# VHH binders against DNA primase DnaG (dnaG): the designs that were tried, part 36

Target 1, 371 residues: DNA primase DnaG (dnaG), of Nanoarchaeum equitans (q74mb1)
Amino acid sequence: MAKFAPVQYKYIIKAEFEIDGIVDREDIIGAIFGQTEGLLGMELDLRELQKQGKLGRIEVEYKRVGNKTIGTITIPTSLKAVETSLIAAAIETVDRVGPAKARFRVKEIVDVRSSKREYIRNRAKELFVQLLSKTAPDIEELRRELEEAYYSKQLIEYGEEKLPAGPLVEKSDEIILVEGRADVVNLVKHGILNVLGMNGINIPKSVVELSKRKKVTLFIDGDRGGELVLRNLLAAGADIDYVAVAPPGREVEELTNKEILKALKSKIPLEQYIKNLRISINNDENKEKYKELLSKVFDTKKAIVFDEQFNIIDEKPLEEIDKLPSAYGIAIDKILDNETYAKIKGKYQLILALDSNVNAQERVITLKDIQ
Key: E = the ipSAE of ESMFold2; O = the ipSAE of ESMFold2 at other seeds; V2 = 0.75 times the mean of E and O plus 0.25 times the DockQ between their complexes.

## First folded at step 18 (VHH; framework vhh_lunsekimig_d3)

Design Q3 (from N5 with S99D; at its last look DockQ between E and O 0.58; V2 from the best seeds 0.57)
Fold by ESMFold2, look of step 18:
Structure Q3 (fold): chain B 371 residues (1-371), chain A 122 residues (1-122)
Amino acid sequence: as target 1 above (371 residues)
Amino acid sequence: EVQLVESGGGVVQPGGSLRLSCAASGFTFSSYYMYWYRQAAGIERELIASITRSGQTYYVDSVKGRFTISRDNSENTMYLQMNSLRAEDTGLYYCAAKDYRYGKNPQEYEYWGQGTLVTVSS
């Protein structure tokens, strides 16, 4: 299975075109590659740059107006400003698409990393001077707040659920799926623009539908919460191709550039990640004890509480589950749902259940987990 | 030898239908954009319909909804189905082919047929 490179772009070339005829999309792209071939030498050959991952997919949007094709192209690049400018200038030399005369004009080159950052930097200088005359706040806290505000404005809303997304989520064939808004902001801050957030473990329909059209890498936190998100995605029918995991104990929203790139480079196929989860559970020293306790409660309509040595402390019918004492763990003869969880939340460190419909804060082990 | 040969022209009543064919030989048909032009008496030759390599079509307003351009790359043939014909559709209909590739010599870039006459008369 081939590795997929992480997408980290520095610039986006935006160009407009007008074509004196009706043409196929592929001939627009072909003209760009063909008419720039040899102009900039081998180091800046557009086909080679795309193969190396330094030039993104050329996206074309157009409309037909009579016998004309009018539209825009978008080219993401991880190259430096000089090379990006040379490529942009070369695109303006394209004067035909198929049999039709064409005119290309670069409208703008967007600096993804710094356009809003420069505004925030300049404005922060002004505000910092004002603050020094009255207070001496923690400048690192202020910097974090300003950066979050800056990058939050670069996000778009996706779908009816108004999900937080990077600006390239719709156009890219591959997306990076993250748990929440803060994760999206952090990835956009580091130049990853094909990212979509979910606002937690409740799986939006738009995410499931998108996953069936695009390649999806799920990028999750290094704790149990990320595993629950994956389970819920799979149960909802989402088509997840790869999983990337933050370092143990780390959240995606707090990762540095190096940590993000390393985690995405180390992504693994979904099947391998699931296998690793099953191996981890199989290696748990207490797995057989979990099986024994679940077997004891199975089909009894009762709940059993137990200590750290797995000795049974008390048992009661499920209807009286709220009357059980706090303990190390509880085993219940039902699917853990919102109603049941409300009655036991915070009383136990470990919950053994037949299955779970709830994202509990405690560790939950189900029949599927121990089979 | 490159050839474009139109056929299917003739005399029809207003409201009638004709189907024109353009048989191509001597070049890679699937690499060309295909066109129908017509020339009425005293008027310059005008583009009336085109079809791209992938099948995307364009029609001038005067024929939209009445004419249908199509192509069959396996038969190296383009068609024009003309319905609801009007007296104003009378003219000589030409087939043209234009290469999708940049930089070719103009004489090898586009090819023309000799035309087929359509007369709409009551």
Scores: ipSAE 0.570, ipTM 0.869, lowest interface PAE 1.8, mean pLDDT 83
Fold by ESMFold2 at other seeds, look of step 18:
Structure Q3 (fold): chain B 371 residues (1-371), chain A 122 residues (1-122)
Amino acid sequence: as target 1 above (371 residues)
Amino acid sequence: EVQLVESGGGVVQPGGSLRLSCAASGFTFSSYYMYWYRQAAGIERELIASITRSGQTYYVDSVKGRFTISRDNSENTMYLQMNSLRAEDTGLYYCAAKDYRYGKNPQEYEYWGQGTLVTVSS
């Protein structure tokens, strides 16, 4: 009975054109396909989308005024708003029809099911046109920017600090805590609505208080780990129950739905995460190199800088630490304190020290960490 | 090699008729928009009529109703039937062919004939 369901179009792109000549209808349609080919990648190629039934028949209405052809095109699509907006903007790049110069301008994108989305339609058109008036960045980055703009409007503000949050933060008994706004946007985009973001490095008091009355899963980026974020949260008195980690080399803000769900399903108790960090350091392929570098600087009152292969580049007395060049890492014969960190902040990716009294943004490995 | 060769020009009295032909070779005639241009003494070359691949036509006001452009894709030939000729129609008549596709090099996709002279005088 329902063997063949009609294609349900979600949006209709309406564009106007002016062509400096008399042209055939087929050449108008041909220019649209031909001049957008390859522009948005294979997934949004208009010819392929039409073959897949995701783009409807392009309808053309026109009139001749002297030696000009003036008219409109109508393109139904079953794609989402973001993809529809990308296609609409790409059509505005068509500048010839047959042998004649042409100009295309998107007039509107109509929501077929409802006019209640008028605000979103108008805003998406404005944002997409704005992006295309700049340099033409990579299409994947453009898609991400449009999606971020759209989903940012679904966030709420939480607490005195006006933290970015999903709409279910207060109602849920459990929350997912992430580092920043971009992470919140990505999780909300993928349907995770009990998410709360922080303001970067400083730990908001509202986060600490919320952690005392709700179960908290800290969701952190891979590779660099969450050592800094976790250390700051614990120092502030937050009650973190679980840790979820993005895949190695990946950030929470860039994860796909599958990666997010897998990471959250693989969350572990805080105590186990801390234990795994100590095991990971002990089994680190470079642990012996850290020991060698710390041993070499130990009781010398010097600092040494080294490259990614752990070759020593330069060394100077601790009093001249600010004169050492930037490098992959630095090893120092002292406890890392605020004064010393101020002199080396941002110059290295890895700091080896005897101990640390500082919440450094870089990875810090101490004698305690390598035993 | 590409050629557009006009013929049929000549001397005619006001009110007379001429039929111009533009024989094309060296390209796919049916894929091109075809044009007649006219250049009178002291005036820039002007478009007077055009015909699309599918046969849709355009005429400037000064020739509308008097001139008829046509094409025969099987003979690779475009025509201009010129009736009720006036002294103002005197000039050198050129045919041109333009590719319907967007391209990088317009000179490869735009071809011109050498012209045929039409003189309308007593």
Scores: ipSAE 0.572, ipTM 0.869, lowest interface PAE 1.8, mean pLDDT 83
ESMFold2 (binder alone), look of step 18: mean pLDDT 81; pTM 0.805

Design Q4 (from N5 with Q107S; at its last look DockQ between E and O 0.69; V2 from the best seeds 0.65)
Fold by ESMFold2, look of step 18:
Formats: structure tokens, sequence, C-alpha cells
Structure Q4 (fold): chain B 371 residues (1-371), chain A 122 residues (1-122)
């Protein structure tokens, strides 16, 4: 185990030497004191400094190679840098050890506090790597966690709700609004600094107020949860100008820089986004009506068309499904497949089926949706 | 007066042994590094062994394992035990003492004996 310098010392002088002969260790030390005596005056006399505790014990390591002695000395000191440098220079004037010719050269002067802090820092890194190697099953997940911790420190708090935000929220005329903290961190990581998050789907009053004085782009996940956030914002009276949507099945918090920029470039006006939705601002208040219609058609081999009040307009066998009139909705005793959908496409706003193998443009509700 | 006086030389057969002594006077023996040198006919003196103040030793390769240097500070005497002697060990053996004084006017001290002859002959 390596020894640490005492806490009281500030510097360590390290010097190399070569001696033309075999000498005693004590004579190496004696030569240093003897050949520097009187050279720097009494205030920097090495014997006196050692008596005062300002100069530590001189440590000597050496080996013998033929008729030569080669090695190093180490001298701890609590003196300041200037005085330490003067002592180091004086040591280089030593040219004899006992009767033998010698040469001394200062290799370095080490700052003890910096070296101790550096040792601790490096050893902590080694131990941390060992921990990761033994306990971290997924290095990619750990990398994500470390990046999140780093960029989280760059966020500010906005409003009385202390919402997570990028640092340019107040200065910018345009704001990107996202659902949560992780989304804010990801956007800040990629250089989007005018971003404001909401903590969940509860609508903060600070967000509503900000939306009335700045242009707002809502950046939502590519699933139904993102649409719910928009619906709640509009119900609360927020003034949303644009909507940007992550790719289907993707969350804003996981997007790459390229995906973020593409989504923001492809933002559309709120009015157009609402027009594109099958359901603008409604809830599923009619769940029991869906159950009733599906129950009525179940195991009948028929299809039933119904109006907006869920009154049955017409009923025909599945084989004659193309002969049913257009209406608000249709319920079928069948799994919705491509053949059936081709016969009813565009005739209804709502399709109730036992199950679906089709990605229909209309709203489809199945038995598993209403359980 | 400083003196180094070697003794113990003589004529010996190959494989034989001799013990040389170097008696010192006129200086503080324990403060000096001590040396044995050898001079064969037609060549310069060569260092063959040395001993520090504390007893650390050095030997040239040609005598290592056969010769032993020692010192007795209470008797002011250095010794050289020579075993397994060879014809090439023939020569004049000198004792030397060296020290160095530090200070404003540094001084080098070096004393030599007269030598003692060792002849290995058969």
Amino acid sequence: as target 1 above (371 residues)
Amino acid sequence: EVQLVESGGGVVQPGGSLRLSCAASGFTFSSYYMYWYRQAAGIERELIASITRSGQTYYVDSVKGRFTISRDNSENTMYLQMNSLRAEDTGLYYCAAKSYRYGKNPSEYEYWGQGTLVTVSS
C-alpha cells in the first residue's frame, strides 16, 4: 500500500541522483544538508527547517549498479511554492556524496493537496466502473440515466406550480409545450431551450396564462395519451397555435435530434389537427350503448346500422352488408377484415365489431374495448 | 602524522590464502571510506574492493566470491581475506582512505599506503 504525504505538508520535492561509488544512505542525506549549509541563509537552512517541522524526513531509495549508486530522494515541505523552489534548486548544487562525485536533478515538485484529491477522484472512478460492471445489466439504460441527471441541472422552475422548463421560456415569443419533465430534459439536451413541461395531465394555470401571451406549439406523444392532453388543455381554455406529434408509438422523451426537428418542422395549425381527428373534444359517454348494440348483433350473423341516437335504422345478413344504407354507425357480428371493410368504407363514422384485423380510417370499437 | 601500513603479503601457491591488514593512524578511521587497490606489473592501479563507513562492500568481478573486505573501527584496521588465489592476483596491494569535508572551502582527503607485495607462484 502506497503511503500518503502528511496532511500538514504542501509540496514534495522529488529528485534523482547518480553517485560514482558505493555509499551509505546516511551520507546521501548528510551531503544534502552539508552542501546546502549557509547557502540560503538561516531562515531557509534545511536543518533548521526540519527542526521546526517545516521540512519532513528525507526519504532515499537507491540501487547499486557496479561501482555506482543510482536513486531518488523525496522531501516533504510545508513551505510555500517560492521557498520550496529555492530549496529544490539548492539540492541540484550537491556534487559530492562522501568521497564520491554525484549529480542531483530535481524531477518534479508535487502539490500534495492536488495529488491527494486526484488520487481520490481516480480511485472513485475505478470503484464506480467495477460497480457498473458487476451490477448494471444494461449499460445503455445507465447512460440514459446519467445524461438525464446531467441535463436536469440546466432546467429552471416556471410559475407557482414550479413547472420544469428550459432557460429561455420567459425570453422567447414562442414556446414548445410538452407533457412532462423527461420530455423537457430531452429537448434541452438537443438544444431546444424554449420548452415548458406539465407534471402529468392536470392543466396548470401558469400554462393557460402563458398560452394567451405567447405562441404555443404542443408537442405530444404519438399515442392516444397525447390527444388526451390536448383535449384537457383546450377544455381549460389554453390558446394552442400548433401541434407537433411524435412518430406513432414513440414518446417525445425518447426522440433523437433528427426526429425532434422533423416533428417540429411538420407541426400543423391546431384547427387542421382537430379536423384530422375522428373525435375532437368528446368523451366515451356512450359505452353502454356500444355494449347494447354489440350484444344485439352477437351470434346473429347480421349487421345493424344505427343513427346518432343509437336507434336501429336497418338490419341485414352479413352477406348483404353492402346493401345497408349510410348512417352514423354500423355493428357487425364478425371480425372486421379487409373484405368486409371494403364493403363499408366511408359509409359510417363508427364501426362496432367483435374484433378487428383492419386499420380502418373510421373509429372501431370491439368487444375487448368495452369489457 | 597520517599513516596507512599494509602487511600480510608474501609468496603463496595457487589455490592458497593470504590475509592482508591495513593499520591506520593519525586520523579518525571511522569517518573514512576504505579501499584496496592492486597494481600488477605494467598496468595502472585498479580498485578491487571497497568498504563504506557502515560496512557496505563492493568487489570487482575478478575477485568477487574469493576476497572479503572487512574493517574493525576499534582497532583502526581494514582487512582483505584472499582465498583461492591465482597467478593473475600477483601484484602490489595498496590501502587507501578517502573522505570529504563540506563547507565554504571544501576539502578532499585521500591517503595511501606503501603497498604490500603478493606473489602467487608455483
Scores: ipSAE 0.658, ipTM 0.905, lowest interface PAE 1.4, mean pLDDT 83
Fold by ESMFold2 at other seeds, look of step 18:
Structure Q4 (fold): chain B 371 residues (1-371), chain A 122 residues (1-122)
Amino acid sequence: as target 1 above (371 residues)
Amino acid sequence: EVQLVESGGGVVQPGGSLRLSCAASGFTFSSYYMYWYRQAAGIERELIASITRSGQTYYVDSVKGRFTISRDNSENTMYLQMNSLRAEDTGLYYCAAKSYRYGKNPSEYEYWGQGTLVTVSS
């Protein structure tokens, strides 16, 4: 049997005092015990708590200034926050040390765990600066790695799947849903604490269940992969209220604070987002006509212009595309690029192409949109 | 019955010395903080020196280096050795004993002697 067991302290009470006289150290300690005796009941009696190892040794530092004794005390405790706060308040009622009048004031209650996190933060910053001073590696990459390691410790686990989450996910009535852990870390870094990550294509059951209880904004990357995530969520029965999209070509995990706030501010209702996607194209009455026209032009090296009734008006080789008349629409056997768009800009309301490298002002429908 | 009896006062030339005693009875001497106060004519009593239960001392600046307070717990007596006396040291010298009891019935105890006269005259 161990005769000396270590005690794990949770808090440190720090108090200062001023005593109107020169006193013995033993009387400072005696006044604390003597004037709090019976004040908080038997279970919070300071002598009993110290005997039980729940209260550490009271450390006293003081100096004498004229006929006064001025100093500080520190008291480690393994008690919970409420009990520690009660003890701290009781210490402030001590008004005598021996025959001398005294005043005690609690300066702070230090959370031992928070002090460790503060140390880690400050030390990591110092080590980062030292690496900058000694070598010339890519500082931006190193900074990101240190920040990711630091902020990942602020995450909690959610659900049976142990999903990465910000600390406010359970308490908030609104949730920002992101694809993975790196996205969660980035949002937490920028102060978004009601965030929940998923495990990619396999939609977690906990996410579906949560979506039925809380308002959910899905925050997706600016590429086509985000559409697949949304599709899988809807197929699983998730109740998504809003969609926020990262800028084109950007991933949520790499966004700056400005980009995150802009994307979240610009979120749109799910129904509007679906309407904007090719998902709504499956109900377009003209879908088969788009397929038919694209099939006619495919691998012909031609362009075809057509009216509102989808009747072909004219067709020419792609090299003569600028010679085609204005019409309702045009279908082309190529990827819509800047060169081609310059030749047809403003002549049509609808452009059918194999693919597109251009953000045209006109409506553009590609083979991928109707497959 | 509690008693504090000062003795050792008298008439002394400037630069001279006196030793005051305060004999205590009727209480547990070692549990009390002990004090010397001085009262000059027309002035309120002023603390000039103190000694704790364990022997820690305090002196007002005007007597520091010239006066020495001490206690003998086995004789229940406190002393004040006064050296290099000045005219401004003339007055009645009182001993006092002070203690405090915590608990359900908190109490402050404070006892005083009758005083002993010290006159410093050329």
Scores: ipSAE 0.628, ipTM 0.896, lowest interface PAE 1.7, mean pLDDT 84
ESMFold2 (binder alone), look of step 18: mean pLDDT 82; pTM 0.814

Design Q5 (from N5 with R101Y; at its last look DockQ between E and O 0.62; V2 from the best seeds 0.64)
Fold by ESMFold2, look of step 18:
Structure Q5 (fold): chain B 371 residues (1-371), chain A 122 residues (1-122)
Amino acid sequence: as target 1 above (371 residues)
Amino acid sequence: EVQLVESGGGVVQPGGSLRLSCAASGFTFSSYYMYWYRQAAGIERELIASITRSGQTYYVDSVKGRFTISRDNSENTMYLQMNSLRAEDTGLYYCAAKSYYYGKNPQEYEYWGQGTLVTVSS
């Protein structure tokens, strides 16, 4: 943060330096005064300005790194912007500190009044959060609900489906696509304004159309529910460019600012994400059991249901698939189509099929997945 | 007349110790940064240690922990305590004094001694 002083300073000059040697602090300050002497005339002589109170105390912080001294200086000034800029430029001409070569570079000139307002704004936010965090857990849930309600007012509706969106979704060339409204609210809360939500199990037509015009990053939960969202989007013909994934076991709607930014920064191309899914299946301890069950049903025109130990519970011809009991999983000798899925939806946790034309809510493993 | 006079060099066995001195005259000793350099046969002179006006020190890695630079401004003398000497420490050891005058006529001041020979031989 900017330094606060009792005198009415207008600007703070911040500069960094690198010195090719180990030097004393006094010699850093002495070099600044000595090498700027006479450069800007008597009216802007730094020693005189400091005596007049127009230039504050030069603060120096440094460290040694091998045979080098590296650090920063901070100089408050009550001078006008032009004079402050001239002094900052003069400091950049300092090329010696004691017997050592040096280089100074001004990093910024800070407007003190603007810095005080920024400090107040940021500190007030911190204190508000601190007050809420000391309250009982019931009030923490209320805080979440109040924040959601507040940021929900900032959302816009996109398309005829009235999809929840951040205010910049139309204007941005790139969008972040999330599953639902709560995800949109969380991202908007954290300053991500080019976000679009999908609301529900059906992929909106507006999302598919938008994906063909804009670059899309799909931001999904860190579980298999996120995989389902991707599969549904691809089956609907959406053009997804990148995938960002929440940490394992976490939902996008609950992520902190740091987690959101890290996940978006670590996004990967869609093709790489799909490759990673195939590698994950190859490392599954049950891969050979999936292959065995698919092999047993292959070319039999039957379906086989099995328990969590992969023991066969029942089998029936495909025509009687609706008569099979609920179980841990089912293997079928056909491509999983919409008609067949309608007959088995919700009865199993795992579906093994030759291939799939359906984006099932359950995990589906095909011959291609096993390789 | 500026003069830097090294002393204390000699022949020593590996693992032994020597104490070098650099006596200064003809300038304001406390205003100068002080340095020890060494020159082995066929190699350019290299900085091995330095000490600022206020006593802050620097050592190259090859001597760090074995050599100690110090100064006594009241005696106008800089020292180098050399412990755990190795064959690679053999060479001619020079002291140097450096200062820089700021102002409208900037000027470097740099003075060198004649060197003192250190031989580490088994």
Scores: ipSAE 0.630, ipTM 0.897, lowest interface PAE 1.6, mean pLDDT 84
Fold by ESMFold2 at other seeds, look of step 18:
Structure Q5 (fold): chain B 371 residues (1-371), chain A 122 residues (1-122)
Amino acid sequence: as target 1 above (371 residues)
Amino acid sequence: EVQLVESGGGVVQPGGSLRLSCAASGFTFSSYYMYWYRQAAGIERELIASITRSGQTYYVDSVKGRFTISRDNSENTMYLQMNSLRAEDTGLYYCAAKSYYYGKNPQEYEYWGQGTLVTVSS
C-alpha cells in the first residue's frame, strides 16, 4: 500500500517543449509517461517512481503561439545524479503529444546543493542514444559507465605515485586499502571516502609510509589473489591492522552497499587472518604430497601433471607446458608469472610452483607455503 | 466500420449562416482530437479549426470570430457554426479525427469524412 516516508528532493529537471498543435495539459503529461514506458526498465519506470515519492509532481507551463503549444516542464526527483540524467535523456525522446508532433529538450538539471550539472547530462544523452540504436548491450552497462565517469571526478591523487584515493584519506585516522582504481570508485560511490588504492604490481612507497601512521584495513577480493596482495604488502614493510574480505567469488569493485558494509564490519585482525591461513596449510592431509611433487620438479626445467591421487600423468619441458593435458594439478620448476599462467589457466585445479606473482583463480601452493 | 459523415452544407448568400455537423461512429469519439479542414477550388486542403478532447479550440485568422467549433461527446458529433459567410468561404469542408496510441505497438489513428460542399453565392 502507498505509505511514503517524507522525501527530500535532490535534483530538478527542467525541459522545454514545442508542440505542433493545440493540446490538452493532460496529454503533455500522458505523453511523457507513455513514451518513456519500458525505456528505462522497471526500476526507473516514471509512473512507479512517482507512486514511491521519488519523482515529484510534473509541473507544466505553456502558451499558445498560433497553432503551436510551447512551454516547459519541471520534474523534481530524489534520485541520484546518474538516474536523474537517465530520466532527463528519456524525456528528450518524447516526439508526440496526442496526435501532434513534439520536440523536448532538457534545459538544465538543478542541483539543490551545488551547480555541477552539465557533464553527466551530456554523457547520459550520448549513452542513451546508443541504447535506442541497440549498439549498447544493456541499461546496466550504461549505468555502470555513467557511475564510473561521475564518481571518478571525486577521487584525488595521493603521493608521488598519484594513487587513486577518496577525498578523506589525508584527514582520517583509519584507511581502507584496496587493490586498484575500480575498487576506490566503487567504495566512494557507496560513501566510503577514506579509501586508498594501489596501482600496478609493486607496492607503492606512499602506501607503506601511510600504513605506519594510520590504522589500515586491507579490503581484498574473495578469491586467492587477495592473499598475494597481502604477502606483497607485508614483504614491503607495510603495517596492516585488519583484513576485510569480499564474499566468495566476488570482487571488491562489484560489491553492493550492503556487501561492502558487511565485509568491513566483519574485518578481522591481521594476526587472526594469518592464523587461519596457517591452519589451512598445516591441516591439509596432502601437504607431504605437495612437498614430494615440488621436490621432484625442482631444478629440472620441467613441468609435471598429476591426478587426484597424485599419480604423475605426464611430464614435459617448461617450453612445452602448453602441450600438457588437463588434469587435477600441475607442478612447475619456475615462478608462476603471467605468461605461464596464460598457457595453463583453466586446465588445472591445483598449481604447485616455486613462487608466484600472479593472482590466479586456482589454488597455488609454493615452496614457502609448505615450510 | 469507422465513419465520419459531414452534413449541413449547401448554398447560402453572403452574410448568411450554416451549421455543419460531423457524426462519428466505429471508434471512441471522446479519445480523439477533432478538426475541420476546408478545400477551395485549386487550393490544397487547409486546417481552419480544431478542438481537443477537453474542448480547447484553435482557429485560423481568416475564420476567427465568425466560426465556432464545438463537440458533444454524448452524441459522438462535432459541429462548426459558420456565421457572416463570405464568398471566400466556398469550398468542401472535411471533418477529421486524430489520435495516437503510445503503447507497445505505437499507432497513429487518422480518419476523414468525404466532405460537405458549402457555396456562398448570390
Scores: ipSAE 0.665, ipTM 0.912, lowest interface PAE 1.4, mean pLDDT 85
ESMFold2 (binder alone), look of step 18: mean pLDDT 83; pTM 0.825

